# VHH binders against SET domain-containing protein 9 (SETD9): the designs that were tried, part 2

Target 1, 299 residues: SET domain-containing protein 9 (SETD9), of Homo sapiens (Human) (q8ne22)
Amino acid sequence: MPGRLLRGLWQRWRRYKYRFVPWIALNLSHNPRTLRYVPEESKDKVISDEDVLGTLLKVFQALFLNDFNKQSEILSMLPESVKSKYQDLLAVEHQGVKLLENRHQQQSTFKPEEILYKTLGFSVAQATSSLISAGKGVFVTKGLVPKGAVVSMYPGTVYQKYEPIFFQSIGNPFIFRCLDGVLIDGNDKGISKVVYRSCNGRDRLGPLKMSDSTWLTSEIHNPLAVGQYVNNCSNDRAANVCYQEFDVPAVFPIELKQYLPNIAYSYDKQSPLRCVVLVALRDINQGEELFSNYYTIVS

## First folded at step 5 (VHH)

Design q06 (from p02 with F27R; framework vhh_podentamig1)
Fold by ESMFold2-Fast, scan of step 5:
Structure q06 (fold): chain B 299 residues (1-299), chain A 117 residues (1-117)
Amino acid sequence: as target 1 above (299 residues)
Amino acid sequence: EVQLVESGGGLVQPGRSLTLSCAASGRTFSDYSMGWYRQAPGKQRELVAAITSGDTLYADSVKGRFTISRDNAKNSIYLQMNSLRPEDTALYYCAAYTEGSDYFDYWGQGTQVTVSS
């Protein structure tokens, strides 16, 4: 049975239906990190959707080729033209057919973070934050991040504004709110973790996953999927990255969907999948921690 | 929790059709990702077709010839196999993917399909 305050909020929720989320309001009063928010005034994008898509496809293709020996079942599902494309790309990378055969029975030769470095010129990873009591943070571990680069992605289950997000919002500092009211639950624990895994299982097509679930584990496959651990800027730490919303286009390679760290709570073929990327506001050097702001307007 | 029972296999001549069925136990059938695998003698199991609540996937070798479908009211999936070829000869398995698993959790015992003159 809930107390008087919860009864009052429950009555208000019944009037405003699924668009009112009283548990988010309760959490905000006890922990300022319970909800990450993008102000409605933030309308400008730092980079184009084409630049976001180009970066994601480049990284995901490189990850697919690195794990080529583990992709045999997926490869058997692809059209001959797509198989030929990957075989050609792999042959160029290895500069010969003989090298391809020698790698046939071997595991991936490079860690995902190394592939990211080879592909974009930098790598990122989560570690203990430089801020006291902040817990986790995200650092540039290798290379140089140029201004305008996609540095990470905000993983998690995507809820439309009409969809209820009740228990998952309680004590959860990893809810991201998009401008249109779409929410992304990037919590790697508890009910949020169970919900994401359930949705991933629901949408799976044999060996072909429709989203990346490895961000929930210690062995991450998409090294960009650490955005929920990026700390907010402060007076002592200026923002060097900014959140940008991105909708996955309908024409997206099905074999690369396994690297998307987002999944829709409700299956709807008519709605594009919402993702959120973090984009560099300046050049960021090796060893620097990432700090975000919610403003997308840049000079 | 989940048991899968396949039926509909048999001996058919090349160019003919067969329909395989798989009956599953469980109240949450509509939320399961389901599929058909096959295994020929001396070969590893290969995916033939998969189905979710909103999408389907087919192996290139069967695309345009085989159709996977589901009936949630009967907790069943079906594989309609048209224009059968001798190379389609295999033991056909139904498989179900449960919540939280990285692989298919449940497999049926299989139904034999033999395509020969």
Scores: ipSAE 0.226, ipTM 0.657, lowest interface PAE 5.4, mean pLDDT 80

Design q07 (from p01 with S33T; framework vhh_podentamig1)
Fold by ESMFold2-Fast, scan of step 5:
Structure q07 (fold): chain B 299 residues (1-299), chain A 117 residues (1-117)
Amino acid sequence: as target 1 above (299 residues)
Amino acid sequence: EVQLVESGGGLVQPGRSLTLSCAASGFTFSDYTMGWYRQAPGKQRELVAAITSGDTLYADSVKGRFTISRDNAKNSIYLQMNSLRPEDTALYYCARYTEGSDYFDYWGQGTQVTVSS
């Protein structure tokens, strides 16, 4: 059988080969450092889902308003129920009124990490870890993190318990396993990066993005999206953060979904989007590195 | 390589219905968000409706009157337009969105809808 039929079959097989590997069939003993699971009795959340949601909405709203000149163009295409939230700001932008050459676009644009600081009283960023040979770590770069604060999010593609994952997951240190078997692939390189970008393109609503893809670049828009670089605790370094699972509610504001650093691998109308946040176990001072007590699974 | 071809436009009286179609080729259709835009004389181009693999979005001006749908087997999207008003008169464009674009990647040539008399 020649020609187009064979080519079509090989292209479909290549898509299958790169997308569909039963994750559970892979040898999980390849990385002993990430094989340990949180005990089931540890499923209790440190803070409420309402506190997580409130923090995320507060930060994302501040990021949205900081970029309002670009967002107002998108808003003009959205339903009145969304536009009405921003009526006062839209009136100012579209009237073309100027105050002493004081343009809002120049005056309102801060770096995302500065917005985080102004919003929550602290900022975090990735840097070289204090641990020898650990590579990257995450540090409090400004301010004070109070106990119970959301300090970071674990970005990446979300795979449901029954969904296969790629062959490239072998040797991937950025796979996070949720207690219910959901996986999050936070790898910012290779096939993992391509998958996340593909899912992001799939889920766009016109000019609106339904997830943040900038954590894959050097120009990060959501400064919380660095959780995959937080190192595990050790005998030398006590844990000061813990992972907490969070499901995005169905009524989450559509205009703010662009800041969520997670996307579902497959569309499932019945399942909420899973996110993972890192929550402070104690007050954390400026200059301290974050260390977690959870372990990720890699093959 | 990428082609978007709109059809189904025409002249129709207020209160009537039209169905617009867009046939796509040159890409893996099921992997992309698709939408309908319109531009009336003297107005900016506006989003009418968009459709992903799981969600739809509608402009307030058309919500409850228009329905967007897709047929991945036929590489097509459709816009069912009910209770048409003179204000719906515009050139209607099919559009594709992709990751890494600033706004939209590709547009069709458009199909004219006129609601009059």
Scores: ipSAE 0.000, ipTM 0.320, lowest interface PAE 13.7, mean pLDDT 77

Design q08 (from p01 with S33D; framework vhh_podentamig1)
Fold by ESMFold2-Fast, scan of step 5:
Structure q08 (fold): chain B 299 residues (1-299), chain A 117 residues (1-117)
Amino acid sequence: as target 1 above (299 residues)
Amino acid sequence: EVQLVESGGGLVQPGRSLTLSCAASGFTFSDYDMGWYRQAPGKQRELVAAITSGDTLYADSVKGRFTISRDNAKNSIYLQMNSLRPEDTALYYCARYTEGSDYFDYWGQGTQVTVSS
């Protein structure tokens, strides 16, 4: 009977509401963006972790080398095993600084968006959405995004499922929920901004940062760190990207951690750092806006 | 074969009321559970209310403000929307629930409801 199937939907719908903890409830009726339920069997990975890692390392290495004059000073404070990777470049930069220091004012030769284009064959940036009421959106500004490419990252403070997130959750549409209950607070304003900057200051090795905080400013260093502005799909605007969770491996190069736009809320880290990437579902042309999709309740 | 046609949408000020109607054809209406969904720009479609022959259910965001009803003699369902808020602005869809499915399978064209001052 149809009535019995509707009862099944009601039980699943009731379970959906129960999956959200009370402190997030103030946002639930006003923010569909944080409402997500995924069945246990669902795969939320379109590409391998090795492909994600390879892409991030390629982009971050290019950003590091573009800013090498500044980074070479930081390298002097790192272990010899890290410095040895750049030994030849350090010798050249040392000689270059001595010859040109009174003349050169710039530390970087290219803008981050140009480095992204040179590295992956495309660039992305935030702009006013093509949707009248959506505010910001993310666009492919140059090049072609191939299917399966990492197009963006979801920045923000990472909360484990046992960690409190009270005041930051109030009126906040930028809290992404991972399948395991981990939350990422990608809000660039208010208390969320203060919390992220505080954590960034906590996790430093002298001048070396362990995360990117520039996504909170107008001068973004990691051009991928715009994922919180990607709008959800609609009947008129099909999804062309999907969210994929990624854990940063323990052996991630320490000098490149400064480009990760995520930081753990807890100080004494036992778990790997969670990141979220956006992966292209099809080839995306220059000028197109990115649209994501959240899972709906079907189980 | 199966047709669902919504009507009754429009522009309305906050605090006012609207009644949406859905006329169904092409199936034995009394044998099926029916519902109303809505979708705001840039958001996923969400269940607003559903009705069987004897029971109703509502989203928490509309409970106490919206009332779903059906008229099997007229092959129609209705959504009475009271105390409308700007956040109720969306395209509203009539949908049919089928045996052997865990979701609604037939949808109407939708009717636009805009709540603005």
Scores: ipSAE 0.000, ipTM 0.195, lowest interface PAE 15.8, mean pLDDT 76

Design q09 (from p01 with L57Y; framework vhh_podentamig1)
Fold by ESMFold2-Fast, scan of step 5:
Structure q09 (fold): chain B 299 residues (1-299), chain A 117 residues (1-117)
Amino acid sequence: as target 1 above (299 residues)
Amino acid sequence: EVQLVESGGGLVQPGRSLTLSCAASGFTFSDYSMGWYRQAPGKQRELVAAITSGDTYYADSVKGRFTISRDNAKNSIYLQMNSLRPEDTALYYCARYTEGSDYFDYWGQGTQVTVSS
């Protein structure tokens, strides 16, 4: 009876761990960031890293080609092995002709959300949530999201274990905690915004950006970079997406790094860049809002 | 007031070396990525080298011959140019990333490098 029901709830409760942290714990000591124990057998992946990588490369490649008149300037500074992938397009463009087209052509490129739709068969965007008082939410605005699809990314500054996160953590509900203690600060305002932009400036190589900063603006370049606005599930709104951690591999094309909505707070040559994607748990129809679980289910 | 001042340009013979320097002032130098651009007569402006907190970039035309470095204590960047060729003749610019810009802004006036016999 009641005892059996309570035991069932306690077993389920032990499988959940918070993904978001109170700001006070981050400001009092670096130890709370590393005290979260996860059993070695725990898994928090729904699709393979290869599937995540394939999806990101497909979308970012399409975004790059959509803006080729601007991107060809970046290609001129990259190795021949990179330029050879775009030789047919690059051979047609003169710098003078490109500049003339750029003066005229803000009117003829597709919007990023339309590129996402043409590439994956769906698009997503932020809008007013269906939940009372939740503010913003993320919706499937066009097409059909199939089960196992990458539907968004969690943007922001990536903090390794023991790296300080002080004023940015105060009143900030957008700090995502990874299983290994890495944090991602996805807040689009205040000190968090200043920190991200400073890191972006630090890591820039001429016209080549190493991360996307447009998620901080009204004119987003990577339409997936809306993950921080996905609301928590409830009894009335079941989760239809889950968080999955992803490390950017060394084979990631340098010309496409400009679309990654994450940047490391401090440079560490041995650590890959951490990203977080949201993956569909079922087919999601046009018009549906995305809901995640702020508790990570662990085995 | 942000200032970038290039120096070290000059006339050199093919196969020789030059070191360009750029002295920066008016901003927190260690917070910014820096680079060297060049423009030869009748040619497109190109990024030659760039340096961040932990990484460097070089154009294919100079890779293995040029080395970019920075000294945050002196608010300076340097471009060591070895095995110079006539094709390296150009006006060389020091550039700083500007927050909110899509590209490096050219803040220096440039320094002329001429490689000729």
Scores: ipSAE 0.000, ipTM 0.191, lowest interface PAE 18.5, mean pLDDT 76

Design q10 (from p05 with A50S; framework vhh_podentamig1)
Fold by ESMFold2-Fast, scan of step 5:
Structure q10 (fold): chain B 299 residues (1-299), chain A 117 residues (1-117)
Amino acid sequence: as target 1 above (299 residues)
Amino acid sequence: EVQLVESGGGLVQPGRSLTLSCAASGFTFSDYSMGWYRQAPGKQRELVASITSGDTLYADSVKGRFTISRDNAKNSIYLQMNSLRPEDTALYYCARYTWGSDYFDYWGQGTQVTVSS
């Protein structure tokens, strides 16, 4: 019986390998994947990895603390080294019957977008683009985005360069290509949505989620997870953000991984998780739409 | 046709060990995270341990005493329980996590563990 299961997986892999090779051959012959052109003088990083990490930790920690009454249930199952970080808050939770009842009835005291505003001084959201033909776009909905700020994240399933990307690649405008060949599938519909949810379920440890799946829903927990809807720049609309790759370090707090809007397709715990952030190229005012510095194509 | 069948429970004296087994069928076992839960009389069902292909998670009450493991070739998970205490007395359930839920979609019937002198 183990031999039957292994044979089935090997036969599926052969079919996937066959489908992958014809697809990639066609794509490479006519159109390169996603990223069309990067000038030799272009920098792939505008701010340091330390600045990216610092920003993500600030936002995710604030989101975690805003929902602490529910998050304390997750903490009960984590190592003492993690729980000790929240000892003062856990003591208050045990004694604060009124606070627990109030939060349970009203949910979080602040919306995720409001937490983003309180933490970074601005908020962003997807809406109908200012461009007639573009559909969705991303706007600064509150506050001021300073030059160098992490303003958004590109959500989705992360495919290593050795991993085939299948049906979800066909006609999908939301596949981002990293400089090293890693792909991120940020499509919130169809087979791409099913794949992301499958990977999320595979990697969870009881109530502890290792990635954010709420960007696939109307109730988004990480308000930065809208990067796939940022439109490309043109002569009529100058770029005000650029893409920057970021690898999640091994020291990243386990209780905050639930806010990372990316998940690895391969289930490879040895490789760092690739994320992509969007960084402001100038100060961006409330009401302005975000436009990216790179042209992406999918075929 | 998803089935989870627990075994290995019984009556045991404090300080001794038991190994629980769960045999799974009707799905591609390696694609799912699995766990052990327990429920004592008058208490809510609580997570004991969870396992993916590379990671494990334990409740504080069992850390250092219990070990969860899996054998994908045999479609099975195991819970090695050492230094058992009267507080470990409960009905132990094997469970499978689902892709679309914040909760388990399939449970076994459970196996009773009683720790008493």
Scores: ipSAE 0.000, ipTM 0.373, lowest interface PAE 11.5, mean pLDDT 77

Design q11 (from p01 with A50D; framework vhh_podentamig1)
Fold by ESMFold2-Fast, scan of step 5:
Structure q11 (fold): chain B 299 residues (1-299), chain A 117 residues (1-117)
Amino acid sequence: as target 1 above (299 residues)
Amino acid sequence: EVQLVESGGGLVQPGRSLTLSCAASGFTFSDYSMGWYRQAPGKQRELVADITSGDTLYADSVKGRFTISRDNAKNSIYLQMNSLRPEDTALYYCARYTEGSDYFDYWGQGTQVTVSS
């Protein structure tokens, strides 16, 4: 079975062989049609969309409940159908009753990376890469990542294939190219950072945020939102994760959208929000660095 | 050498009970926090329960039905599973936390639990 799996991975690599190069970013500004020659047959997903959705909902629900004292204020602006899901917790929050004992916990909230660990059995974080010249990398900091697990998300502003990506594309190594030509700009600095924050402010409903912007800060709320720092594989560093595209369904809980580390550049309401997850190709042990088989088209 | 060996898995009917055991060797057992994880086919591994410094944590899906315990004299942890449901079907893993932290560093091979008629 391992031999068949390895052969399958090499065939996928040949079919999707792309490596990011700086002049591609310039071409994206001048000729969007260069984005339209990804193979049509490129539909291989490592896990189902239902498994991706289930994992994200599980993690985001745990993060929401961990921060419930703050989230209860936001629930006041949401429909009764959403409030009813949390009725028992809202009753406790409204009552100043110590006898319920749920309120008198010493440190009742955990750090996001601890919630990730308690939810999935592992945690990940960015640190200095094991590669001499790579800068940042992403490591399994706690637990064991099983094959098929969602280990991180690629954060950033989502651009449709026809949308202009101006100055933020210049010299930007954090632009992910989807198979259909959609781009995700995961740069945490400069113009890219300003654009993401602007879009996040545009879509905000009072105190309710429709996307996570904390991946741009030192206080990250969604600990999965580190995918842009995962380095490419090499001859000396085999890939242990791969990218998988995911469209957020219309039925996604509104109170959990604040944990999605992606936002659309335009107000296009016809297109679902594109996200990208990184999925484990094998079991990954604590202390290992993540390496992706991500490639861009080479001219 | 650190070793964790699970036992007690098997086929059981819905509503019945099973007790899983994990025998540990190769380290000072009382100094470490331990946990149980499970993984169903095609799904991600998830925490079931853990036991640390006299405190316990349970996943919401098993809270009230499962009980984690430890016996430091026998270098063992246990998972008492009551009111089993088909959705509890999974490979169950015993795991050790890294000394002085919440990081896992060792896992067992897993024991299969199948809940069906």
Scores: ipSAE 0.000, ipTM 0.102, lowest interface PAE 24.0, mean pLDDT 76

Design v05 (from v02 with L58Y; framework vhh_vobarilizumab_d1)
Fold by ESMFold2-Fast, scan of step 5:
Structure v05 (fold): chain B 299 residues (1-299), chain A 118 residues (1-118)
Amino acid sequence: as target 1 above (299 residues)
Amino acid sequence: EVQLVESGGGLVQPGGSLRLSCAASGFTFSDYSMAWYRQAPGKGRELVAAITSGGDTYYADSVKGRFTISRDNAKNTLYLQMNSLRPEDTAVYYCARYTEGSDYFDYWGQGTLVTVSS
């Protein structure tokens, strides 16, 4: 059963974590303080957690259905209560098994960015920033982003306040600090990338993925998972989005967890997974770059 | 070139046992989760058992307690030990590899036929 596999992974994770703690602890006293800055006019939550959840479920459900030919096999491992949601589609897939010889022809019918557009009325993507020497930025590539829309997610490995992150924090501009001291490491290269992939493999149940790792590749499946590339506002570029923290509820559909671009560094089934979304502060037009009013600095 | 080659299938009487093997080549076997699928005549394909790179296992309810999935990373080989075989276990058994990114089934073997009959 899947639940028994999860218990086995928890026991293995506890042994793994214990094995490495003495070495990591040696370096904790040298870890610099992380500072958070948020302007006085900013709010930590612009929309309700219910609105965030509704938006994520709507987008992830559309991505799941667009890729149903591959997803149907995951459903074979899940309880009847989950499979019953897709009963009609499962019947069609069972009849079409001979087409599996042509796997490339059973790929998603639409690109993820097009699914986002069809679902929310806009699309976003990373590109070269309008700011000199800023590198990447995030742009509205299609449609109109209405005020209050979830426009992006901050991907990465989630560290609790007591967990060591020293080596990953060195020279890393993609560490996001939450109000409660939780950190999210959204760096797509180096040791940060290795850590995320390791955690993703740890939590996988055969073909069932518990988090999205494609944001680490050129072929992104969750088009919202570009939040780490949103640049901070400046005197010449006003903020048009803000960061909002969100805890994934226990009732989140298991078959859609594969689209969550976050994973806990330490396995803890009792603690909710922390995510961070970017929410529009005003209507944002096609062609505009996103700018946030939140940043963290490692002193 | 990634290749998965199944072997060990055959004709067996009800209550008998068989061990299937899947020889993997062309990739770092220890880094990947592996699975056994089967397709019975007139039925769709079903997941029978899966094993993660770390050795954690999953079994379909229909085979739990009778089948055991295992791996030998030194030999790049996946195994399925099938005990107390029943006529309903008659199927072509496929070895499959899972990876990150699109397509949960990167590669499939050609399959090996298991027939449980008198």
Scores: ipSAE 0.000, ipTM 0.180, lowest interface PAE 16.3, mean pLDDT 77

Design v06 (from v02 with A50S S53E; framework vhh_vobarilizumab_d1)
Fold by ESMFold2-Fast, scan of step 5:
Structure v06 (fold): chain B 299 residues (1-299), chain A 118 residues (1-118)
Amino acid sequence: as target 1 above (299 residues)
Amino acid sequence: EVQLVESGGGLVQPGGSLRLSCAASGFTFSDYSMAWYRQAPGKGRELVASITEGGDTLYADSVKGRFTISRDNAKNTLYLQMNSLRPEDTAVYYCARYTEGSDYFDYWGQGTLVTVSS
């Protein structure tokens, strides 16, 4: 019965979505908290797009190699130019599996947070916030975050400025507003979750995934995909991270797109995928909670 | 109740052609990405081709340029046109759908056998 109701709502939403263009205008006018506060010092990018890209590729490559036995299946679908990057590993898997089993029979793949630590020198995870009644927060669980490091990513469905954001905008505190009017819906519940999963299924080709959906589950594959749980700074808690917008370049490795925790609402091949990263404003020690210098609240 | 029924398999000589069909029922076919997989004797299942709701396609390297996946949403049918068949294409071919919002295929059909004799 619940599945029948959800299906009915989905079909009505898809059919009548353009009738809800006035809804986004009404919602924005009645939710002034959708406007983000941007301090003067936060209007410019803290690090280069090259540094963001380099960090994401480094982490995603490490995650890919950690899960290589499963990832080798998708390589059969990909061009020789992609397979050639992993030729040595493919040869070992095909020919040397018995030797690896004898040496490391009880070794499993590392947890994503352990891969993050080995790759960047720190790990982050969501936990109960240090703020009274704030719910979730994000903490440095291991290591040291240096100033200028990419610490987290803001997951969710990406809406262009002209696209209606329907029922998922109601009472949703996880909508991030970009400077150009692009919205990212990072809510892990309700209609927002259903929309993201639908877009993921739309873009998926066989075992090849074009986005990460595991941030919607208890088993997160990209350990950076916790940015929506970072609390806003306050008089009692200074900001130690800031949001930075990043467009995924067209040359991004196709086998690593599965780790991007963002997906476009509309299937538009002409626009680059918008991502948002959180960048450290100072060195952050193990045990510290992350606090951002922006706040965007949707009531 | 979701059902996928494959047909069109058979015995063909090398260089021949076959067209496989998959009749879908029990769900809104046009809302799902679909795929063809195959399993040869002694091998694991491998993806042959997939097609999204919007008609975008992906092919395994071994079949690229020889096989064409297509769909007819009005008939709730998925097709695989196989040209220039090789002995290594001998396998049971399976129709699969993605679960809406899911990261995996579900609802495999019973399969249809394709034999390419040399």
Scores: ipSAE 0.000, ipTM 0.252, lowest interface PAE 15.5, mean pLDDT 77

Design v09 (from v02 with A35G A50G; framework vhh_vobarilizumab_d1)
Fold by ESMFold2-Fast, scan of step 5:
Structure v09 (fold): chain B 299 residues (1-299), chain A 118 residues (1-118)
Amino acid sequence: as target 1 above (299 residues)
Amino acid sequence: EVQLVESGGGLVQPGGSLRLSCAASGFTFSDYSMGWYRQAPGKGRELVAGITSGGDTLYADSVKGRFTISRDNAKNTLYLQMNSLRPEDTAVYYCARYTEGSDYFDYWGQGTLVTVSS
């Protein structure tokens, strides 16, 4: 009986919540003209969707190869053509024999940040912001970020317009609003963290993860997944990155989905997964902090 | 309570076909990843096929090209179409769901026996 009572109370709570809370959320999320300011560069795509996809696939493939021994369970479920592709890629690497030796070790010698550097020519990480009041910021830690490069991703749970987000929005500065009303909750704490982890568990297929949850931890597997810590521009700190919305195509390789730092709150079968990337507006040098031109709506 | 009820198993000759069904209840079926596992006599359980809430599919090499996993969210039903069956496919087939926050499939049905023999 207690389990039946709890289910009844939860269903009554859901009806109550749907009646009152979603109406408030709908009013806050459905009006793109309520943005305080969106710079012209933030409205338009700076690079093509093909360029975004190419960059993500290149980075994620390199991360997959770096962790090849841990991917053995996933590899057993993949088509022979896909297995052959990864074997061929390992064989043609300049460090072939050395990398194969490393594959017999319990731990890899290459950190994700080092793989990013080897793959794109730069690395980024979160640290204390150069702005005295801002807390965390994101810095170029190695190399040079060229204009037009994908430099970061905005992680978090993706809410379609009209989905309830009320409780997650309270006191949460990490909610990114897309122009079509889609929201991304990049908060690494509290209810937001619990929701993301629950969605991650929901979509998992045994050893195969459909999203990256490590951005919620101190050991980030996708080093791009730090976009929520990029501070907004000011009069004395010009923006050097902009936010660009990206929909994951249906043909995205299933074995690389584990590196996507986004997951849908409620899956609409007809809607692609929304991601947000940060794209460089100019060349950014080692040691520089990233600043964005897009204003996040805090509800 | 979460319930998964498999059906469609039976005795078939090599080269035959079977369609397995799994009727799900006690949860919002469309929100969860689902899969089929099997356990042959004297062996451990192995994943045969999986399908996400978004429709992405995953197959074991041993069944790829022969088996097709699908779902009907309106009927809360998971399917496994099994073609070109081999004696090696003889096993009890289990429907499974991911538990929220789980690293693996935690809810299983009772299983349905598939015997491939002449």
Scores: ipSAE 0.000, ipTM 0.430, lowest interface PAE 11.4, mean pLDDT 77

